VH-VL binders against q96il0. Designs and how they scored, part 29

Target 1, 167 residues: q96il0
Amino acid sequence: APERGAERRDTAPSGVSRFCPPRKSCHDWIGPPDKYSNLRPVHFYIPENESPLEQKLRKLRQETQEWNQQFWANQNLTFSKEKEEFIHSRLKTKGLGLRTESGQKATLNAEEMADFYKEFLSKNFQKHMYYNRDWYKRNFAITFFMGKVALERIWNKLKQKQKKRSN

## First folded at step 17 (VH-VL)

Design P23
Fold by OpenDDE, fold request of step 18:
Structure P23 (fold): chain C 167 residues (1-167), chain A 120 residues (1-120), chain B 108 residues (1-108)
Amino acid sequence: as target 1 above (167 residues)
Amino acid sequence: QIQLVQSGAEVKKPGASVKVSCKASGYTFTEYYISWVRQAPGQGLEWMGWISAHESYTNYAQKLQGRVTMTTDTSTSTAYMELRSLRSDDTAVYYCARDYSYLPRGHDYWGQGTLVTVSS
Amino acid sequence: QAVLTQPPSVSVSPGQTASITCSGDKLGDRFAYWYQQKPGQSPVLVMYEDSERPSGIPERFSASNSGNTATLTISGTQAMDEADYYCQAWKSSTANRVFGGGTKLTVL
């Protein structure tokens, strides 16, 4: 039987969160963890009178969230794959089958798995470092725009108060 | 001046692989991503994927998953795109483009394009 | 797949205003980008973040986003503006990018 070349899915499928916040909500909502990334998506509230700056902030937050979700989805996929390969390799080296006599998946002991985790973390250290760098830069930008939006809101409130005093 | 210089045109047979290079200059390579976009003759632009400068993050178009691999060499500020199992419908001009990774700035700089022809 | 839909062609007389639309599901939640491509050339970014102009792009180029439709507007269109125009946005729930089908702008 020709070994069906395992289609190396290098990227996780996009999980569409089925979570829909209540229509009357005036707040951001946190959904359940995504099945691939294990990250909880945030559903951002859209004000009726959303300013251009608020919209920009919202879109930036959304893009960053999607960026982050996809990264961890990919990372979790890679982790799962490498973990399985490690287990299989180790069992093979031990002359053990992939299944126990009881038909259960053969498992490695905690010490052997610790070696896997250490190796995986070491191998992916640079990847995580650069991810964190990019993550911080994105969050810095978001925070900056949050500050701008806050200032805009304060200014708009002050203008409204002045207009009410003049009438 | 910011420039992306791509490798020359390629002619390949069906089932072969092609690897296109994109050398970046005039900016800090490690601060940006590289996206790859292709355009079949007389057709629109098709996004293929992007890669971070340190290969920490890759994202491929679903249609090309399993066939495309993107890599970078930070020492030479060069990005590479390999497409495997080439088909006639892979005949296109392939572009690399700078992708601003931290701000929604789009693809602000593009390579000159690399024509890849897949013919029997 | 999130598809961005553009009209295949738009024609405008010199000095008139050209409008190119790009419609897509949840485009209102994403930034739109616009690219100009002339025959035999690489694409050029003409608009980013829905309505921002890169340096070197003429002021006659503007863009807006309303609901799930992005619009590129070229006021006082010139013969040199004849090109293919592509919108782009992030795909929802993925870090992927998607292009529209492109619009050929003809200046008559």
Scores: ipSAE 0.867, ipTM 0.949, lowest interface PAE 0.6, mean pLDDT 92
Fold by ESMFold2, fold request of step 18:
Structure P23 (fold): chain C 167 residues (1-167), chain A 120 residues (1-120), chain B 108 residues (1-108)
Amino acid sequence: as target 1 above (167 residues)
Amino acid sequence: QIQLVQSGAEVKKPGASVKVSCKASGYTFTEYYISWVRQAPGQGLEWMGWISAHESYTNYAQKLQGRVTMTTDTSTSTAYMELRSLRSDDTAVYYCARDYSYLPRGHDYWGQGTLVTVSS
Amino acid sequence: QAVLTQPPSVSVSPGQTASITCSGDKLGDRFAYWYQQKPGQSPVLVMYEDSERPSGIPERFSASNSGNTATLTISGTQAMDEADYYCQAWKSSTANRVFGGGTKLTVL
């Protein structure tokens, strides 16, 4: 059972979970929160002498960030829209108007709103699980390429060291 | 064998809606996204949106926001695209295409296309 | 509104090299994809991740993407390569995909 005093006092328009942007990479910088997603974008450093493998890694990270920002922007809009639709539907089912006798917007009581929050949290948790699966897969791909870039750099460093020794 | 089979051609009046189906086979449906792409007669390809197989993530082209709904049915491995308030400029062949959820592979498998004609 | 610009047509002789360009602002910062479409058929993916070739696509197909331009290159062009070719990329400010206008390749 949800705690009545903590969970039912207010409605958050954007219930952003504890998601964090991709960790800062070599001389990248973190920008201000995006207006629609509330996530802080990473602005990736693009060196002049990027290898093909380094380019693919950067592009994967950039696409993953944009994919993620769009998900949370959609989530924020969906929360506010579904809340109003739920209220409207429940008032209609009960034969009540959308406004009170005084002209103010009719609302549902705290017990009735608990049904919305429970259903939304259940759907949001389920959506988070499928989102996390895709996020997990994307991060595995990124980590794999980070490993390949690291090995490429080690090999280049060793090749330069061997060349200097032979001179 | 990976295959996407779409529903048959449709003729609609302006203001009506159309719902095109796309049945997937030969792969694990829930591990991929489905994109929808349309092509007006004699014209190029236009991306409409994509949907995750679990319906947890849907993204629509801005031009079509408010008129398009994409859904899936995982029990039948079928994706659906519904376009509402049809206009004559919605006459096109509508394709479904598979897309990877986590790798930049593009649209690797396509349905045969569904011609939707909006005739006044 | 992001736009990917392709020449409307390209003509080559059999056995020669065809180059089809796709231009867009900072396109080299995105993965580019290429599709082939023959009349009356669905598109077929021919290049992905800028320069990767799917299995079943002949090695004479290659691609590159840098700066503002992606290029599809077909060496030793054959009559069967005659088709429309579309580039595609991820739109910069959203998770949307964008196609170029298409290029008709004619093999004379």
Scores: ipSAE 0.635, ipTM 0.848, lowest interface PAE 1.1, mean pLDDT 84
Fold by ESMFold2, fold request of step 18:
Structure P23 (fold): chain C 167 residues (1-167), chain A 120 residues (1-120), chain B 108 residues (1-108)
Amino acid sequence: as target 1 above (167 residues)
Amino acid sequence: QIQLVQSGAEVKKPGASVKVSCKASGYTFTEYYISWVRQAPGQGLEWMGWISAHESYTNYAQKLQGRVTMTTDTSTSTAYMELRSLRSDDTAVYYCARDYSYLPRGHDYWGQGTLVTVSS
Amino acid sequence: QAVLTQPPSVSVSPGQTASITCSGDKLGDRFAYWYQQKPGQSPVLVMYEDSERPSGIPERFSASNSGNTATLTISGTQAMDEADYYCQAWKSSTANRVFGGGTKLTVL
């Protein structure tokens, strides 16, 4: 992806993502849900004549997205693992096997599963609170950089107006 | 005044585990992550993973997944890295380094390193 | 899977400009970082956010990052700059950090 701004290409770059960006896109776009995090990624456009400050903002937004996607990918794996462990533990307590009479995977009814969901949320409440703090700190930093970019653009327009008036 | 002080060198046999400590001082421990990086003799740096100070976020290098556990103790401002099922190619100097959770500042402070030798 | 490739070594004469490259697919879309490591010592951060110098790093150190290549540049190279240099970037899609293989800078 070119730094000084260029029209988005027809074909997505290979080796990193399964997404195919829209043909000739000159805008950020939102892709389908990621398999592991279940979040929809933003694919960032790199415009012509991007300033150093604009580059830092874009890179910070991209890193924040990837940081967030990896967190939820990890949490989804933990959720699945703990769900299976909970089911197996409750079946063992009831004296039941891991498979039904038909050989299908044994499970718990909706009310029994509600105990798992409550327990999982309780165990992970503090983890999610500290994650939210860090996520909001990242978004606050992004907002701060957006303000700096906005001021930079206003200042540059003011300097160009003064240059234009000096015949 | 910012310091990361690591535990001393260790010699282990294959199949054992090792736990390296990293005590932080001179900054607010709970506002940063700790990354772990290792360096085998004569080799380059290899990132192992990071942990947030409240243990709310851990992320491990794929090759170490299942063998590594990182923890913290906020009351002592100490991070820990445990590597299990040690092999001879785990012989390395292990570093802890401060990492930012929300600014792209890199690893600005490093521990002195801990040599872990895995020998039969 | 992103790989950061560095030349194994670079040699310069004292006073000349050293240039150490770090190549990776779309590396210019990511923040690049540079570390200096002298024998028997811990690494030291010498550049961050592509081109920023930490406090205490001499002005002769500079860096850039565009396209597939980040470059660390040392002007007026001194004997004390002889060290191994590592680039680092955020690996896409996994939030892992990745180091380049390292470059030994020799000042003859």
Scores: ipSAE 0.655, ipTM 0.852, lowest interface PAE 1.0, mean pLDDT 85
Fold by OpenDDE, fold request of step 18:
Structure P23 (fold): chain C 167 residues (1-167), chain A 120 residues (1-120), chain B 108 residues (1-108)
Amino acid sequence: as target 1 above (167 residues)
Amino acid sequence: QIQLVQSGAEVKKPGASVKVSCKASGYTFTEYYISWVRQAPGQGLEWMGWISAHESYTNYAQKLQGRVTMTTDTSTSTAYMELRSLRSDDTAVYYCARDYSYLPRGHDYWGQGTLVTVSS
Amino acid sequence: QAVLTQPPSVSVSPGQTASITCSGDKLGDRFAYWYQQKPGQSPVLVMYEDSERPSGIPERFSASNSGNTATLTISGTQAMDEADYYCQAWKSSTANRVFGGGTKLTVL
């Protein structure tokens, strides 16, 4: 049995977003796309009187975001690597060099590249399926906590109104 | 009862590879991740990486990138950790631990540990 | 790399309150976890999500986060609580995890 070459699943390096939201902002901000994942990170607002439940929600959102960023960073790295290998392999099979006579990087035609994309998607179908499952479960949990926070905020507003009426 | 049972102790030469197994039982294997943690003698815990049960998601510590490979066998509910190009500083007890995939619950169950000794 | 800093050792008398700190950059934005490890044993999760206690962990164990510092508190410390304690958190901008250096708790 051919030794299934240990697919060097290289993890993408951490991108440090240099985006800093305005200090006086009371809103979540969306940063520029990360260079590895191509996902736009959300910078979550921290209220001055953050409740424990709000903090939990924020941290859960942050963890899920990082989980998601790292997944796609890895996938994009794998994709880029496999794409390059595919191109090199096909060019070699055609007896073509990696560079054209004009010194440009040799490329494959759209049909050949379509084959690569189809193969890549097929190969990664199960991976994406399980990713989606986990992604939905995480977001469901987040949504649940969002509901709890909303209820807490309503309750706190009602208590404050009652206290103001009693004074 | 939830259990993680690891393979036995290993003695390896520098430059060799080691593969440690972790058999999970007592829970639905596919609903969790497996994390690997090592501890050198007299040292603290070092996180190595984690893997989803279906190998859909793997994340390795940057320090071990290129040397570590994690795999799973869902049919046997077993996780594997392979460490290549072993060095003396890789001498440690290696632990597998269950990791909840959907919520930040930490490592709630641990294997008994596998001692890997790297010596000339 | 985000480093979690713990005191190397903490000593407490039986029945007193032990406090173990874990400090790190952006720890306030992350969940902290705490593990107990006794000599020759596997680590045991004692606290998760900053302040949640797993089933089977005594109520004397509590934890909190303030700013960039997580704190494990053991009220009414017992001899059986003598162990190494490790904090853990996610690394910022990655799905990696990092442990603190560990704290040896001695019950005198």
Scores: ipSAE 0.864, ipTM 0.947, lowest interface PAE 0.6, mean pLDDT 92

Design P23
Fold by OpenDDE, look of step 17:
Structure P23 (fold): chain C 167 residues (1-167), chain A 120 residues (1-120), chain B 108 residues (1-108)
Amino acid sequence: as target 1 above (167 residues)
Amino acid sequence: QIQLVQSGAEVKKPGASVKVSCKASGYTFTEYYISWVRQAPGQGLEWMGWISAHESYTNYAQKLQGRVTMTTDTSTSTAYMELRSLRSDDTAVYYCARDYSYLPRGHDYWGQGTLVTVSS
Amino acid sequence: QAVLTQPPSVSVSPGQTASITCSGDKLGDRFAYWYQQKPGQSPVLVMYEDSERPSGIPERFSASNSGNTATLTISGTQAMDEADYYCQAWKSSTANRVFGGGTKLTVL
């Protein structure tokens, strides 16, 4: 029985681009798209007087971002792998080599690739649905905390105004 | 009551595979993730990975990449962890734990643990 | 690998305050979780989101964070609090979870 070669599931290398914003930034920074996830990482600003609620929000956003980055990195890796396998399989079926006579990587036509995309989307439909559900729930939580932080900031501003009027 | 019930102890030879089960009850299985954590004898906790209930999201520890597979059966509310190419250093108590997927709640419920012994 | 560093052991007398630290790179950007493990038992979550207590955890348990250090504080430590304590946080970039090395709390 041929030893089924352990398919080395190429795991997405952990190398999320460490976009480092300028040290003097007072704002959130959006980095370039990550090479694996194709998502733009956000570097969240840390205020000097960060409230516990603001910190909680920031950490929640960070965790959600990392969750999202990891999901898409894995998904994109899977997509790339399956796409390559599809191309190779189709080329083989056509009796074509992996390289053209000119030495270029052989490609499939747009119609054949459309079939791949349709199949891939169909196969991953449920996965994407559950991802979307989880993403919405996470973002709802974030939005909720954003609201709380906004209220806290309003309240703190009102207290400061009252204190200034009393002096 | 929320419970995670794991399969019984396993004894395996080096190079073999082990599959541990974790049956969840008392909550909506599909709303949470299951994390797996192991603990070698006299050692600390080691996070192995997590899986969403619908297998839509898996995340494995880098050290275990290629050797570990996590799966779920939503019909039975059961999570599975398979570890392949077992080594002596894989001897540990393996825990499943509920992981809150939407909020940073940590592992709030744990299985009783499954001892996996890898011996020649 | 982002390693969470804990003291290997902490000893306190009954009624005293125990403090267990967990330090790690960028831990200030992440939530810390704390687990208690007694011999032969599964871990129990004692603190989450840096400072929140699960239901059933005594009020003597508290947690705080400062910079890249999380601290579990047990006020009025009791004999029943003798256990191993582990911190946990997310690892940057991978969404992996990482545990600290654990701290054995001994109540003398």
Scores: ipSAE 0.800, ipTM 0.925, lowest interface PAE 0.6, mean pLDDT 91
Fold by ESMFold2, look of step 17:
Structure P23 (fold): chain C 167 residues (1-167), chain A 120 residues (1-120), chain B 108 residues (1-108)
Amino acid sequence: as target 1 above (167 residues)
Amino acid sequence: QIQLVQSGAEVKKPGASVKVSCKASGYTFTEYYISWVRQAPGQGLEWMGWISAHESYTNYAQKLQGRVTMTTDTSTSTAYMELRSLRSDDTAVYYCARDYSYLPRGHDYWGQGTLVTVSS
Amino acid sequence: QAVLTQPPSVSVSPGQTASITCSGDKLGDRFAYWYQQKPGQSPVLVMYEDSERPSGIPERFSASNSGNTATLTISGTQAMDEADYYCQAWKSSTANRVFGGGTKLTVL
């Protein structure tokens, strides 16, 4: 019965979801890599008994995932564009065409491609540093909200215990 | 007191480019993003994209991909939006707005707007 | 994708409660934001994170977001509340922000 599995998720996994940090995630479903970002999206489970604070945490995690996916999609496009431009420029300097006689794309040897990778990393170092700072800030915010959810659940358990004792 | 002060109105011909500036003051410029939003006469708000203050992250609305470039100058706390290949339907008031990079706070401070008119 | 639909106009009498809706597919899975724009002025943020109110916005402004619909509610509507109101949300898959078409609130 599928409902029994959902009921277990409501009671047992609620505590696990509450304490799961993004980097070592407790996830409902990991999808295939996104074509543009090459990141695997998390498909978040929406529990039946989700509190408003739990909703805000889930929405923040979803937005952070999309923020991250778009950053890397943009970087992948820039990388691909600059890679082809580098190859084209080096082939032109050698007097070679963009395609081999067989019709396959001409390319450079591994040593020449290593030059591209070093240049790209050097050019984008500051960009990636500030991305990492923003990523850290988002992870800290998510962790902070996870703490608030944990305290909310502890308080609700104590409140319900006190209520049952008095009744 | 936080302020975003934009450059003055522009009149352009179709096919030209326009570059609007947005000078921020009263907050740590490098801690926030700048979003650009436009509003055609008698129309609603249209989000154009955002840029982080260090230019580490730029995200453009799909409709404007290839025609828009956003930049910043951290030494002057100024953001710029350039729109190329102008068309008559690009006539609008262009706003800059502060945006949060890590919390869902929305656009809490806005510039006064810059009217860009595209006509023959 | 993620079109946000608002009624073009809403009319209320002074002192009455105004309700402005914003509809979008799975909008309740996203944070919703609301902006007020008076004629000739820049927009002003009036609600964020679905239901949170910025400092300086009167308590008569409230909002909710569930299912496919976010709602801005203004109780005790005053003539100064006459403005255009826009919802905004984060569009999935592209990290774009998307505005609704706007609602003109008229206080008769």
Scores: ipSAE 0.666, ipTM 0.859, lowest interface PAE 1.0, mean pLDDT 84

